# VHH binders against Transcription antiterminator LacT (lacT): the designs that were tried, part 19

Target 1, 292 residues: Transcription antiterminator LacT (lacT), of Lacticaseibacillus casei (Lactobacillus casei) (p24401)
Amino acid sequence: MPKIAQIFNNNVALVDLDNRGQAVVRGRGIAFQKRRGDVIPTKQIEKIFYLANETSRQNLYFLLKNIPIDVVTTTYEIIDVAQKQYRLKVLDYIYITLSDHIYEAYKRYQAGTYQETMVPDFHIQYPAEYAVAKQALQIIATNLGVQFPQSEIKNLALHFINASGEDDGEQVFGKSNEASLSQLVQEVLKRHHITRSHSNGNYYDRFMIHLQYLIDRLQRVDTYAVTIVPEVATELKQNYPQSYKIASEIFDEIKDQLYRSMSEDERLYFIIHIQRLINEAPAQNHSQNDSL
Key: E = the ipSAE of ESMFold2; O = the ipSAE of OpenDDE; V2 = 0.75 times the mean of E and O plus 0.25 times the DockQ between their complexes.

## First folded at step 13 (VHH; framework vhh_7ubx_2)

Design q1 (from z4 with D100Y; at its last look DockQ between E and O 0.02; V2 from the best seeds 0.00; counts 0 for: pae E 18.7 > 2, unsure alone 64.9 < 65, placed apart)
Fold by ESMFold2, look of step 13:
Structure q1 (fold): chain B 292 residues (1-292), chain A 122 residues (1-122)
Amino acid sequence: as target 1 above (292 residues)
Amino acid sequence: QVQLVESGGGLVQPGGSLRLSCAASGFTFSSYRMTWVRQAPGKGPEWIATITSGGSTMRDDSTKGRFTISRDNAKNTLYLQMTSLKPEDTALYYCAREYYWSGTYEEPFDYRGPGTQVTVSS
């Protein structure tokens, strides 16, 4: 039966399964005052996440470098709901981007610096992703004790929208793609006072990983490309001019280096991500939208 | 180049008041959330207050009512009005710019100033 291979905390452990490899198990108090080699009674296990192979194990520990186990298992649970209950096809990088997002949002909420999102509402176009995001709020509240505002649904759904697609095989987390393109993005960020430092190095690296997977997604998606209404793009440009400027510089450098056509919808995606990076408030003179 | 320069610290008696300033340059100040942090000798950094670009404030409950954060976007300047000062308020006070993707609450900021010393004693 499930025997503890490693304890992460009182509620989460890595276990060895009889002839089925390893799994991460979660349940209230299941590892309290237990040690490696002890058995966890199956009745106490509330969630189980199987590690099918060495790549799955390596990817778990890659996430754990910067993200607490409780956030990682929460992310696993949300993605499992998306795949099993809603039959969504998602690219593996969502494990990284969603876990980073949840951890960052959690920390900002606990510190009282959480800001509600600028992300537009796409629920008409992506009802399944929004349904997953709604359940994700409940899962986060249960597992992490944080009651995010309802507007967070838009952020969570965007992760599933952006990761739509099917991988050709299991991805190994942490491998880099085109290094010269990453260097160009870093140069734009540096010009806008966003640089890697000793005090922010882990968080800067996670941001660069997010952009790396965004670029990979844009190159691999054929049938699930986001469709942005032109009025939304105009609204974002009007309300967030600094984010538009930075995103446009990144977009232009990627386009120049790649020498391929990228749509203005892809520019909008960068605007949303850069706004999250700089937390730009809507422009005072451009936030007006009176009807009469 | 980004610069944050604090001023207005000094020696003050208990019960006194000080106004700290943080002059910002090298970036679009009006677009960023800004924060005051303090650090007493031998202690870790302590968050005091954050102000959004639009002027909304978030404050630590322990200093509620005594410390008021504000900003003047036209002058690129952040302020901290401190009243009813106590000896335990003695610390190095510095301003910081928030980096949205920073995932640590010990260091949620990408730029900070060198600080201004506040000393509360008789």
Scores: ipSAE 0.000, ipTM 0.109, lowest interface PAE 18.7, mean pLDDT 72
Fold by OpenDDE, look of step 13:
Structure q1 (fold): chain B 292 residues (1-292), chain A 122 residues (1-122)
Amino acid sequence: as target 1 above (292 residues)
Amino acid sequence: QVQLVESGGGLVQPGGSLRLSCAASGFTFSSYRMTWVRQAPGKGPEWIATITSGGSTMRDDSTKGRFTISRDNAKNTLYLQMTSLKPEDTALYYCAREYYWSGTYEEPFDYRGPGTQVTVSS
């Protein structure tokens, strides 16, 4: 019988299983007035998420640092549906990106600032991902009490599409490389007087999530080649010179210290993130150069 | 400064045609993917079409075959030719510049115009 190893809230707990494995269990009141070591009756468990190994456990804790357990378990449930019912293959970073997305959308919804997406419709090309996304909306509604519009399906499906692929190994989000990369980036940002604040916290956190995604991409050579129009990068440099400078410093340090084979295309994403962080206005003089 | 300004909207009868224009400035127009979207009151935004240097993509529904996206890079102008207009086509039509596509970003557009109103009515 499952024994409580850790209580997250009244409805969610980490349990030790008889086979020496662990799982996250969810059920209404399953951990209410319980203590570590207490047995949870199987009948009270509504959902169980098996942690296959220590890496899975670490990844869970990584997520829980910044994302509420209810959102995380909702994400796990959605991904479980995708994998088991629809047989979608997804890379492990989807747990991070999808959790982040759901949480941010949730916050915006609660704040009354939720906006519908203008992402193009691609249901014909990706019917399975759309189907999963549709179910995801229902799961979200049930678990988190948020009724997103149907247009949110596109956003959710996109996460599955972008994370499509087979894992060739265990992904650990809290590994030394992650810490090193994050630290490196934060140090650069600090040198430029960019620190997390109430005003920029959303963009700051998004950037950190992007870095996690980047780590996964850099570690998996065969997964996704980013194709960016070179002219777009040039234009961004012209429009956002300060952002470009900071982004380039980040890029160069990462390339020099951690990932030598990093694509130039990653600079573009850094520029975008930095521009949002510092709220740099586009330079005015670029309209004249296009007329020549 | 990046600017997008839509024009060409108006009142038209069912079965009629309109040609929308989007004047772009402040960026290298030819280097970007450009998109038309529309939004009717009380409805979510709808993607219509996107054009790149390599071609165009259209939504696969009732608008397909009736609407055509094109561009004139020399004039920095995006077009949407609409034919056989229906009342359900009534909406604000926006021109938008696509920025980037990643798993961490929800909106692929960084700029859009204020929109031009298209009203199809008898």
Scores: ipSAE 0.023, ipTM 0.326, lowest interface PAE 6.2, mean pLDDT 81
ESMFold2 (binder alone), look of step 13: mean pLDDT 77; pTM 0.758

Design q2 (from z4 with D100L; at its last look DockQ between E and O 0.01; V2 from the best seeds 0.00; counts 0 for: pae E 19.5 > 2, placed apart)
Fold by OpenDDE, look of step 13:
Structure q2 (fold): chain B 292 residues (1-292), chain A 122 residues (1-122)
Amino acid sequence: as target 1 above (292 residues)
Amino acid sequence: QVQLVESGGGLVQPGGSLRLSCAASGFTFSSYRMTWVRQAPGKGPEWIATITSGGSTMRDDSTKGRFTISRDNAKNTLYLQMTSLKPEDTALYYCAREYLWSGTYEEPFDYRGPGTQVTVSS
């Protein structure tokens, strides 16, 4: 019988199984007034998410650093549906990106600032992903009490599309390289007096999530090239010189210390994130030149 | 500041033609992929066409052959020529700049105009 290893809240717990494995279990009140070591009756378990190995456990804890357990378990449930019912193949970073998306959308919804997406319809091209996304909305509504509009299906489906692929290796969110990368970036930001605050926290966290994607991408053997218009880099440099400077420092340090084969295109991503993080205003002269 | 402003919409009879324009400002227009999207009441956005420096792509349906996307980089203007218009073409038409830089963001467009209304009715 499952024994409580850790209580996350009244409805969610980490349990030790008889086979010495672990799982996250969800059920209404399953952990209410319980303690570590207590047995959870199987009949009270509504959902069970097996942690197949230590990596799975570490990834879970990584997510829980910034995302509420209810959102995380909702994400896991959605992905389970995608994998088991629809047989979609997805890379492990989807746990991060989808959790982040759901959580951010949830916050915006609660704050009354939720906006519908303008992504064009693509259900014909990706019917399975749309079907999963549709179920995801129901799962979200049930678990989190949020009724997103139907247009949210496109956003959710896009996560599955973007994460499409077979796992080419063990993906750990909290690998040593991840810690090193995050630390490196934070140190650069600190040198430029950029620290996480209430005002920039959203963009700061987004940047950290981006780095997780980057790590995943850099660790994969089969990476696809991102098409970037070269002139865009020039424009960004001109419009956001401070952002460019900081982003370039980050880029150079990462390339020198961790990932030597990193594409130049990654600099552009950094520029965008840094620009948003520091809220740099566009340089005035560049817009005038474009009018000539 | 990046701005996109659509114009040229209106009421037209079936079989008629319209030419939509999108005036772009605040960025290097020629360096970006530009897209037309439409949205009818009660429906989601529909992609129509995208134009790049290398060419254009159109949706493969009833709009193909009737609609043509083009651009004038000197004027920072995007166009959509529509011919043989049908009632089902009734929608709000948007000009949008594609987001080219990041694989982490969900929205393919970072900027769009307010849209221009096209109504096809007898």
Scores: ipSAE 0.028, ipTM 0.378, lowest interface PAE 4.7, mean pLDDT 82
Fold by ESMFold2, look of step 13:
Structure q2 (fold): chain B 292 residues (1-292), chain A 122 residues (1-122)
Amino acid sequence: as target 1 above (292 residues)
Amino acid sequence: QVQLVESGGGLVQPGGSLRLSCAASGFTFSSYRMTWVRQAPGKGPEWIATITSGGSTMRDDSTKGRFTISRDNAKNTLYLQMTSLKPEDTALYYCAREYLWSGTYEEPFDYRGPGTQVTVSS
């Protein structure tokens, strides 16, 4: 009998299960006029996300520090589709990177500042990840009420492509002893007059965590090949010159000092995250249009 | 004690139909994902379908049009309706309870039944 341990909103609650495990449950009105200790009728549960152990619970609350519950459960649903319907093997850090991405994209969409991505199209190489991303747009529209443009499929698919692999079990979010990596990135950002502030502190901290998990991925899986069309690489440098410069400096220092085998494709991921951190507007595209 | 007991298997002609049942006891059946898996001789386990407590289903592509998972929470019973059976469907079919997913890359099954044999032969 699911028993409410915490109410997040009228539609989402944390419950205790009979086997002493916990789950996050979602359903229309499932926690309406209920309180801690009440039983939720199981027929009213539309989605259930089991928390396997204390690590899973700690990871949930780590996400909730910065991301609303409805975005977190949407992320859980998308990853569940990827794992169950498309049988993708994904590393646990995708919970962090995808939930952060969806929340930031949601905020930019609501504010009218959403920018279409310059991420290359990899659908030929990664058809399953693109199928998941297409379904993810539908899930996001249903759960969050935002209709991202079709180009967003490229961003969503990239999260699954980058997180491809198998873990040795559940990862503890936010734990790392890679002090040299964090210090290196912070020093590069300081050189560009980018420091942690009240206005950017949430994203700054999450970016540092994203970077650490990306590097952990590079240590734990076989590398894969990705083809980037040269025109796209040129467009990224032209459209986001400050983001490109900062990201490239970080990438080059990590490659030179820590992981010389990093592929050039990882530079793209850094550019995307730096652009989000500094919110750089695209430069004018006059030279590209003149070539037609 | 958690217990899962499958029934409804047997010998059937190609093109035939079977309905498998999985009787559950010893736990709150209605709060768990339930899964059908099959295993042919000499092969690894093959996931067929999963159903949530709310009735949402996920199915493998190869059987999507022929196999339907369902549950009756009032009877603590999981079902697999199989139609258009082929010799390739010959396998041991068992039900499994899922518990762990949120932090793992695996399809964790903490309990499974002994299975029921399905044989499709002329």
Scores: ipSAE 0.000, ipTM 0.098, lowest interface PAE 19.5, mean pLDDT 74
ESMFold2 (binder alone), look of step 13: mean pLDDT 78; pTM 0.765

Design q3 (from z4 with S31D; at its last look DockQ between E and O 0.04; V2 from the best seeds 0.00; counts 0 for: pae E 18.5 > 2, unsure alone 64.7 < 65, placed apart)
Fold by OpenDDE, look of step 13:
Structure q3 (fold): chain B 292 residues (1-292), chain A 122 residues (1-122)
Amino acid sequence: as target 1 above (292 residues)
Amino acid sequence: QVQLVESGGGLVQPGGSLRLSCAASGFTFSDYRMTWVRQAPGKGPEWIATITSGGSTMRDDSTKGRFTISRDNAKNTLYLQMTSLKPEDTALYYCAREYDWSGTYEEPFDYRGPGTQVTVSS
């Protein structure tokens, strides 16, 4: 029977399993008035998230430093659906990136500053990821009480696309090569007069964090780079030409200096981050004014 | 008993600065995520910032860069430094304790103070 190792709140606990493994369990009141070492009846467990290894545990603790446990468990639930129902293969860093995304979106929603994504629709190319994303919205609504617009599907799907790949090893966050990529990117940003400020600090830091995960992805041999439809990149180029330019420079430098085999699809990743960072307004299609 | 008491609000001119404080008691302050929220007349509550043991997050609009959240765990006090205040910042500012919600509650806060009024006017 699962024994409580740590109580996160009345509804969520870390438990030791009989097989010496650990899991995060969620259930209404499962940890209410409980203590470490207490047994949790299996019938009270609504969701169980197995921690396969020490890395998983560390990642969990890392997330919990800045993200509420219920957001984290929501993320785990979403990823579980993706893996089990849709058989999507995802790298472990998705737990971090998706949790962060959901939490930030949640806060923006609560702040009244939530903005719909300008990412072009790509559901035809990635139907499974969209389907997962759609379910994710429902899970988020249920667990966190936030009704995101349908456009949020694109953002969520993108996380799955970016994290696609087989996890062949313990992704230890903080390997030595992280410094080189981050430095390279920061130098490019600096050339374009993009520096970390109080106004863009959130996006800046997020970008840097995501780059760290990118390194891990790039170091993995079997990362089936999900081919992002070139049309999406073209559309973004049209809508955000400055972002595209900067992102392309970053892309080219990384490819030339660090990762020669980097997929062209990573350009889209950079475009999105840069667009958010510089807050570029979409280019006005002048073509609609002449027909009136 | 959990208590949160905000202070530091007042009337300021546009471009002015205020530092809000929130005195916490009745719980282990350092163990909790703390949040500033504001509510303007006729508007819903707006999240401003949250601070944890690992860092802080801020809303990504016009308040970003002008407002800074911080905490002193030894004093059980939460702070919001506001600079370059604008009339649009006029609101009742609340300190709130963030809790881990399981989806049963719409609000992620279990306790909040009575608020401190900030009025920005020429």
Scores: ipSAE 0.000, ipTM 0.206, lowest interface PAE 12.3, mean pLDDT 81
Fold by ESMFold2, look of step 13:
Structure q3 (fold): chain B 292 residues (1-292), chain A 122 residues (1-122)
Amino acid sequence: as target 1 above (292 residues)
Amino acid sequence: QVQLVESGGGLVQPGGSLRLSCAASGFTFSDYRMTWVRQAPGKGPEWIATITSGGSTMRDDSTKGRFTISRDNAKNTLYLQMTSLKPEDTALYYCAREYDWSGTYEEPFDYRGPGTQVTVSS
């Protein structure tokens, strides 16, 4: 019998499942006028998301620091559809990137500042991901009450395209006629022998989050002043030559092949994230021998 | 024209305190998440703390209890209160504006200031 451990709102609660761990349960009015310790009848539960391990719990509470529970559970539902109905193999960082994206899109839509995406249309190359994204719009409308325009399918699909793969795994989809940002970046990283692993997974996922930030920002045609101080930029180049080289390859290829309008100061962001990803020691003579 | 200008650094003895300020202009400061980052000579950049537009803070455990991030939206100013300073805190400290759509403290910034030097030495 599911017993309430924490109430998030009238429709969502964390429950204890005896010795089977915890779960997040969602249903209309499921926690209304209830308290910690009360039992939720299973017939009232419309969706259940098991937190079977410590990683799942950590990820949930990490997301809840800044993302409402209704957005988080909506993301979980969409990914469940992708995995169960479409058998998509996706890396776990998608829980973060998709949650962030939906919440930011929701806020912009509510504020009247939502802008249609500049993301290219890949529906011919990625029909399953686009089918998931189309279903995701319906799930978002049901759970969050927001009718995103059809163009949002491109953004949502891109999250699944970018997260395609297995841990330490082979790339599931090879090159296509139209390269995605994630595929371009993953190819550069692979050329430098960098793949997602247990030891670098958090930093790898953070870098992919940055890429999704960049995609969303580029859809806004607005001016961004360069704020990079030459002394710091020069210091990063000299002290982290491996990170600078990898970041510059990524930056140059993105700018030349996909987003010519990208600011030169994005190179700094890439250097910082690559340095974290490979844990490069500071160079005193600009060594090229650190290889992650 | 986005500008971020840090101040309040300097030479301080171990165990001392400093309050860093970051003056913001050229954008609506209250709409953005703001971050403090430090970089010691010969070391990689290190995130210190992030504060959301609503005032919620996120920080790493290594500075837990010694550094406090805050903001004054009326003065367009970000602060870092530093106490119990150690020689390993010696670094260039800079503030950064994060992307306007992020929900996490590690997200990359799109603008940053020139930094202010903090040196902890006898």
Scores: ipSAE 0.000, ipTM 0.115, lowest interface PAE 18.5, mean pLDDT 73
ESMFold2 (binder alone), look of step 13: mean pLDDT 77; pTM 0.752

Design q4 (from z4 with D100H T104D; at its last look DockQ between E and O 0.01; V2 from the best seeds 0.00; counts 0 for: pae E 16.7 > 2, placed apart)
Fold by ESMFold2, look of step 13:
Structure q4 (fold): chain B 292 residues (1-292), chain A 122 residues (1-122)
Amino acid sequence: as target 1 above (292 residues)
Amino acid sequence: QVQLVESGGGLVQPGGSLRLSCAASGFTFSSYRMTWVRQAPGKGPEWIATITSGGSTMRDDSTKGRFTISRDNAKNTLYLQMTSLKPEDTALYYCAREYHWSGDYEEPFDYRGPGTQVTVSS
């Protein structure tokens, strides 16, 4: 009989299970007016996310530091669909990047600053990832009450495309990063007049968190990043030349100074995050236009 | 500022029907998840149904099939269609803007209206 260990909101709670394991349970109103120690009837549980070990629990609370539980459980549900229904093999960092993306997109949508995605359409090359992303849009609408434009499917799919691969075990989120990498990245950003500010603080902090995760992955397991179709890199360079330039400087300095084995496909990772930091509008591809 | 005003309550016979309305102002209604809650005298609040900005609905199984939540984003109005009413449906019905974003449970709704009374009696 699941007993409440912690209430996150009216619909979501952490429970202790009979086998002494824990799970996050979600259902409409299941924790309304309940407290720690109360039992949740199993017939009212709509979704259950088992926390198989201490690593899973640590990773949950790492995400919860900056991301609401409803976004985290929505992310868990989407990734579960990808793995169980579509048999996609994905690296664990997708929990960080997808939950961060969904939360930031939600906040911008609510504030009226949501932007159409810069990501090209690759549904022909990645039909399974696009099918997951289409279902993810429905899950987000149900759980978070936001109807993102259909073009958001491209962003969601890209997270699965980028994270394709198999870990050598569950990854531990939030391990300390190497200080020299953080310093190196901050020095490049400062050369381009990008520092943490009130207006960009959420994107800046999130980029540094994602950088921390990338460092932890590179140090623990030397994995080759999954290759993105070259067309994506070309279109991003054409549409976001400032972001491409800054990201390329960061990538080149990291590769040269710290991680010479880092794949060229990691450049895309930095382009996406730099574009978010500077909020660069898509460039017009004019032969006579020399502007930034 | 944010305002929610319910209407459409009243006295009805068992088996009757009512449509409740909730007029919203002071925020971008179309962007928010909205909820109906009821409270009978001497009892705690009871969640009834929630509707997303896109029209997807979630409802409590105990009222399944009798109550339908809907919205008209052009009119900034939330609705609750109630049918086959029973004496146990007698309560104050109010609409609320959902607060889903935290690990802190203390304030599950950030705004609610004053409510409209529904009384089901012979």
Scores: ipSAE 0.000, ipTM 0.202, lowest interface PAE 16.7, mean pLDDT 75
Fold by OpenDDE, look of step 13:
Formats: sequence, C-alpha cells, structure tokens
Structure q4 (fold): chain B 292 residues (1-292), chain A 122 residues (1-122)
Amino acid sequence: as target 1 above (292 residues)
Amino acid sequence: QVQLVESGGGLVQPGGSLRLSCAASGFTFSSYRMTWVRQAPGKGPEWIATITSGGSTMRDDSTKGRFTISRDNAKNTLYLQMTSLKPEDTALYYCAREYHWSGDYEEPFDYRGPGTQVTVSS
C-alpha cells in the first residue's frame, strides 16, 4: 500500500510504493489530516503519476519551486494522455514548458488579462497534437477550474509539436550546473541594473526558464543545432544594440566559464529575452536622406 | 520599421487564379521564415504555407497542389500563387514573419500585414 512520503496539499501527496518506487497521487482529500508514513487507501486515489527514478523526482521538485502542485499534476496528466493514448513522443522538457505555459495562462485568466492567441489553425498537419490539446483543455477545466477558449488548443498543441522527439536519456533538471548558470546570468543582469520587478517579472521568469532549456540542450549530444542565418544576428545587433551588448556578455561568460561548445545561435535567444526585459526600442535606421 | 504589405487580392470566379504579393521592408527578408495565413469571416486564422531558406511547407488539404508559396529575396517579396480557386478560399490573406528565436513557444509571428481580400464568387 502506498505510504505518504510528503504532503503537498490536501489533495496531492508523494507516496512510497511497495516496489520501492515513488509516485505522486492525487485525490480529493487524499492527504487531509494525514501524516508522513500514513497509508493511502487505493480507492481514494484518482490519479497516480509514477516516478520511475531519482531523476524524475528531482525534476518534479524543480517544477514545484515555481509552479503550484495542482498545475504540475495537471501537466503530468496531460502529458500522460499524450504518451499513452496518442502515443506521442515528447522530450522531457515539455514538463517544464507546458507547466509554465499553463500556469502563466492561468494567472492571466485570473487577472482578467488573458488574450486569445492569433496563431493560425494547423490542425490538418498535426491532428494528434490537436486532439491531445483538446483533451488538455478539458483536463485543465476540471483540475484548475479555468475554461480557456478553444483557441487555446493551438497554443497547447504547439508545445507538443515543439517537444516532439525521442528521449535519448534521462533529462535532469536542476543539475549542479543549473545553479551556476543561473547565478552567472543573474550577476550579469545585475551589473546592468536588470532585476526582477513587478513590471518585468514575467519576462524575467521566462528568461530563467529558457536557461533551463539551454542547459538541457547543451547536455544533449545530438541536438540538431538550429542553423540560424548569421544575418539575423547582425540585424538584431543593429536594431537592439544595448540588448545585444548585454546578451553578448551573458553569452561570452557562459561560453567561457561553463559551456565552451555553446552554439552562436544561443546569442540570439539571449538578445530577444534581454530586449523584452529592458524594453529596448528599435534603433531608427537614419535613412540618410542626403538631400543633396 | 518592419513592414509587410500584401497585394494582389480581388474578386475572381471559381476556377480562376490569383497571385498574391507581400512586400517586405525594414528587415533582412532573406533571413526570415515567411508565412501565408488566411482568415475567413467567422472563422479563425488558417495556416497556408511557410517558406524558409531550405524549402517550403504547405498545408495538407484541398489547397495542396493549388497553392504555391515562393519568394524573391532580391525584391524582398513573398508570393502566393493560387489556382483553381473555390468559394471556400474566400478570406483575408495575410503575410506574416515568423518569430523563431524564442524558446518560450508563444505566437510564431511577430509581424503581419494588414491583409489582402480574396473573394471567389460566381
């Protein structure tokens, strides 16, 4: 019988299983007035998410640092449907990206600032992902009490599309290098007087999430480097010189101190994130109207 | 400033052909993925085609084989050749620049034109 290892809330707990594995269990009131070591009756468990290994456990805790457990378990449920019912293959980082997306959308919805996506319909090309996304909306509605519009299906489907692929190995989120990378980046940002604020908090947090994905990419040997056209970097430099400068400093420090083989393409991501953080206006191409 | 301006739309009979153009300015056109999208009244936007430096992709439905996306980098122009037009092709057609640098997987477009109206009617 599953025994409580940790209580997250009245409805969600981490349990030890008889086979020495662990799982996250969800059920109405399943952990109410319970303590560590207490047995949870199987009949009270509505959903069970198996943690196959220590890496899975660590990844869970990584998510829980910034995302509520109800959102995380909702994400796990959605991904489980995708994998088991639709046989979609997804990379592990989807747990992070999808959790973040759902949580941010949830917050916006609660704040009355939710906006419908303008993403075009692409269901013909990705019918399975759309189907999963449709179910995801229902799951979200049930678990989190939020009724997103049908247009949200596109956003959810995109996460599955972008995360498509075979997992070549255990992706560990929050490895020792994570703290180092995050600290390094935060120090650079601080030098440029960029700190997390109410006004930039969303962009700041997203940038930090991006760094987590970066770590994952850098640890993967077979990452198809997205070939970015060098001219794009030049254009960004011209349009956003301050963002480029800060991003380049981040890039150089990461490359020098942590990841020597980091692709130049990562600079572009940094530029975009920094531009959003500092809200840099595009440099006006002074068309030299030399009215001569 | 980034600008996209569509042209070439109009009224055409079923079975007719149109060639849409999108004039791009304010950015290095050749470096970006470009997309055609359409939106009919009362419907959401529909993806039609995307063109990159490596090739093009088209939607796999009734538009496949009838529509062709192309580009002229020297002219900073995106094209959509439409043939065998049907009434269901009636929509506002947009040219859009893809935003492919973001890791947060938000909206894939950062800029789009005002659109050109295509009406297929007998």
Scores: ipSAE 0.005, ipTM 0.220, lowest interface PAE 12.5, mean pLDDT 82
ESMFold2 (binder alone), look of step 13: mean pLDDT 78; pTM 0.767

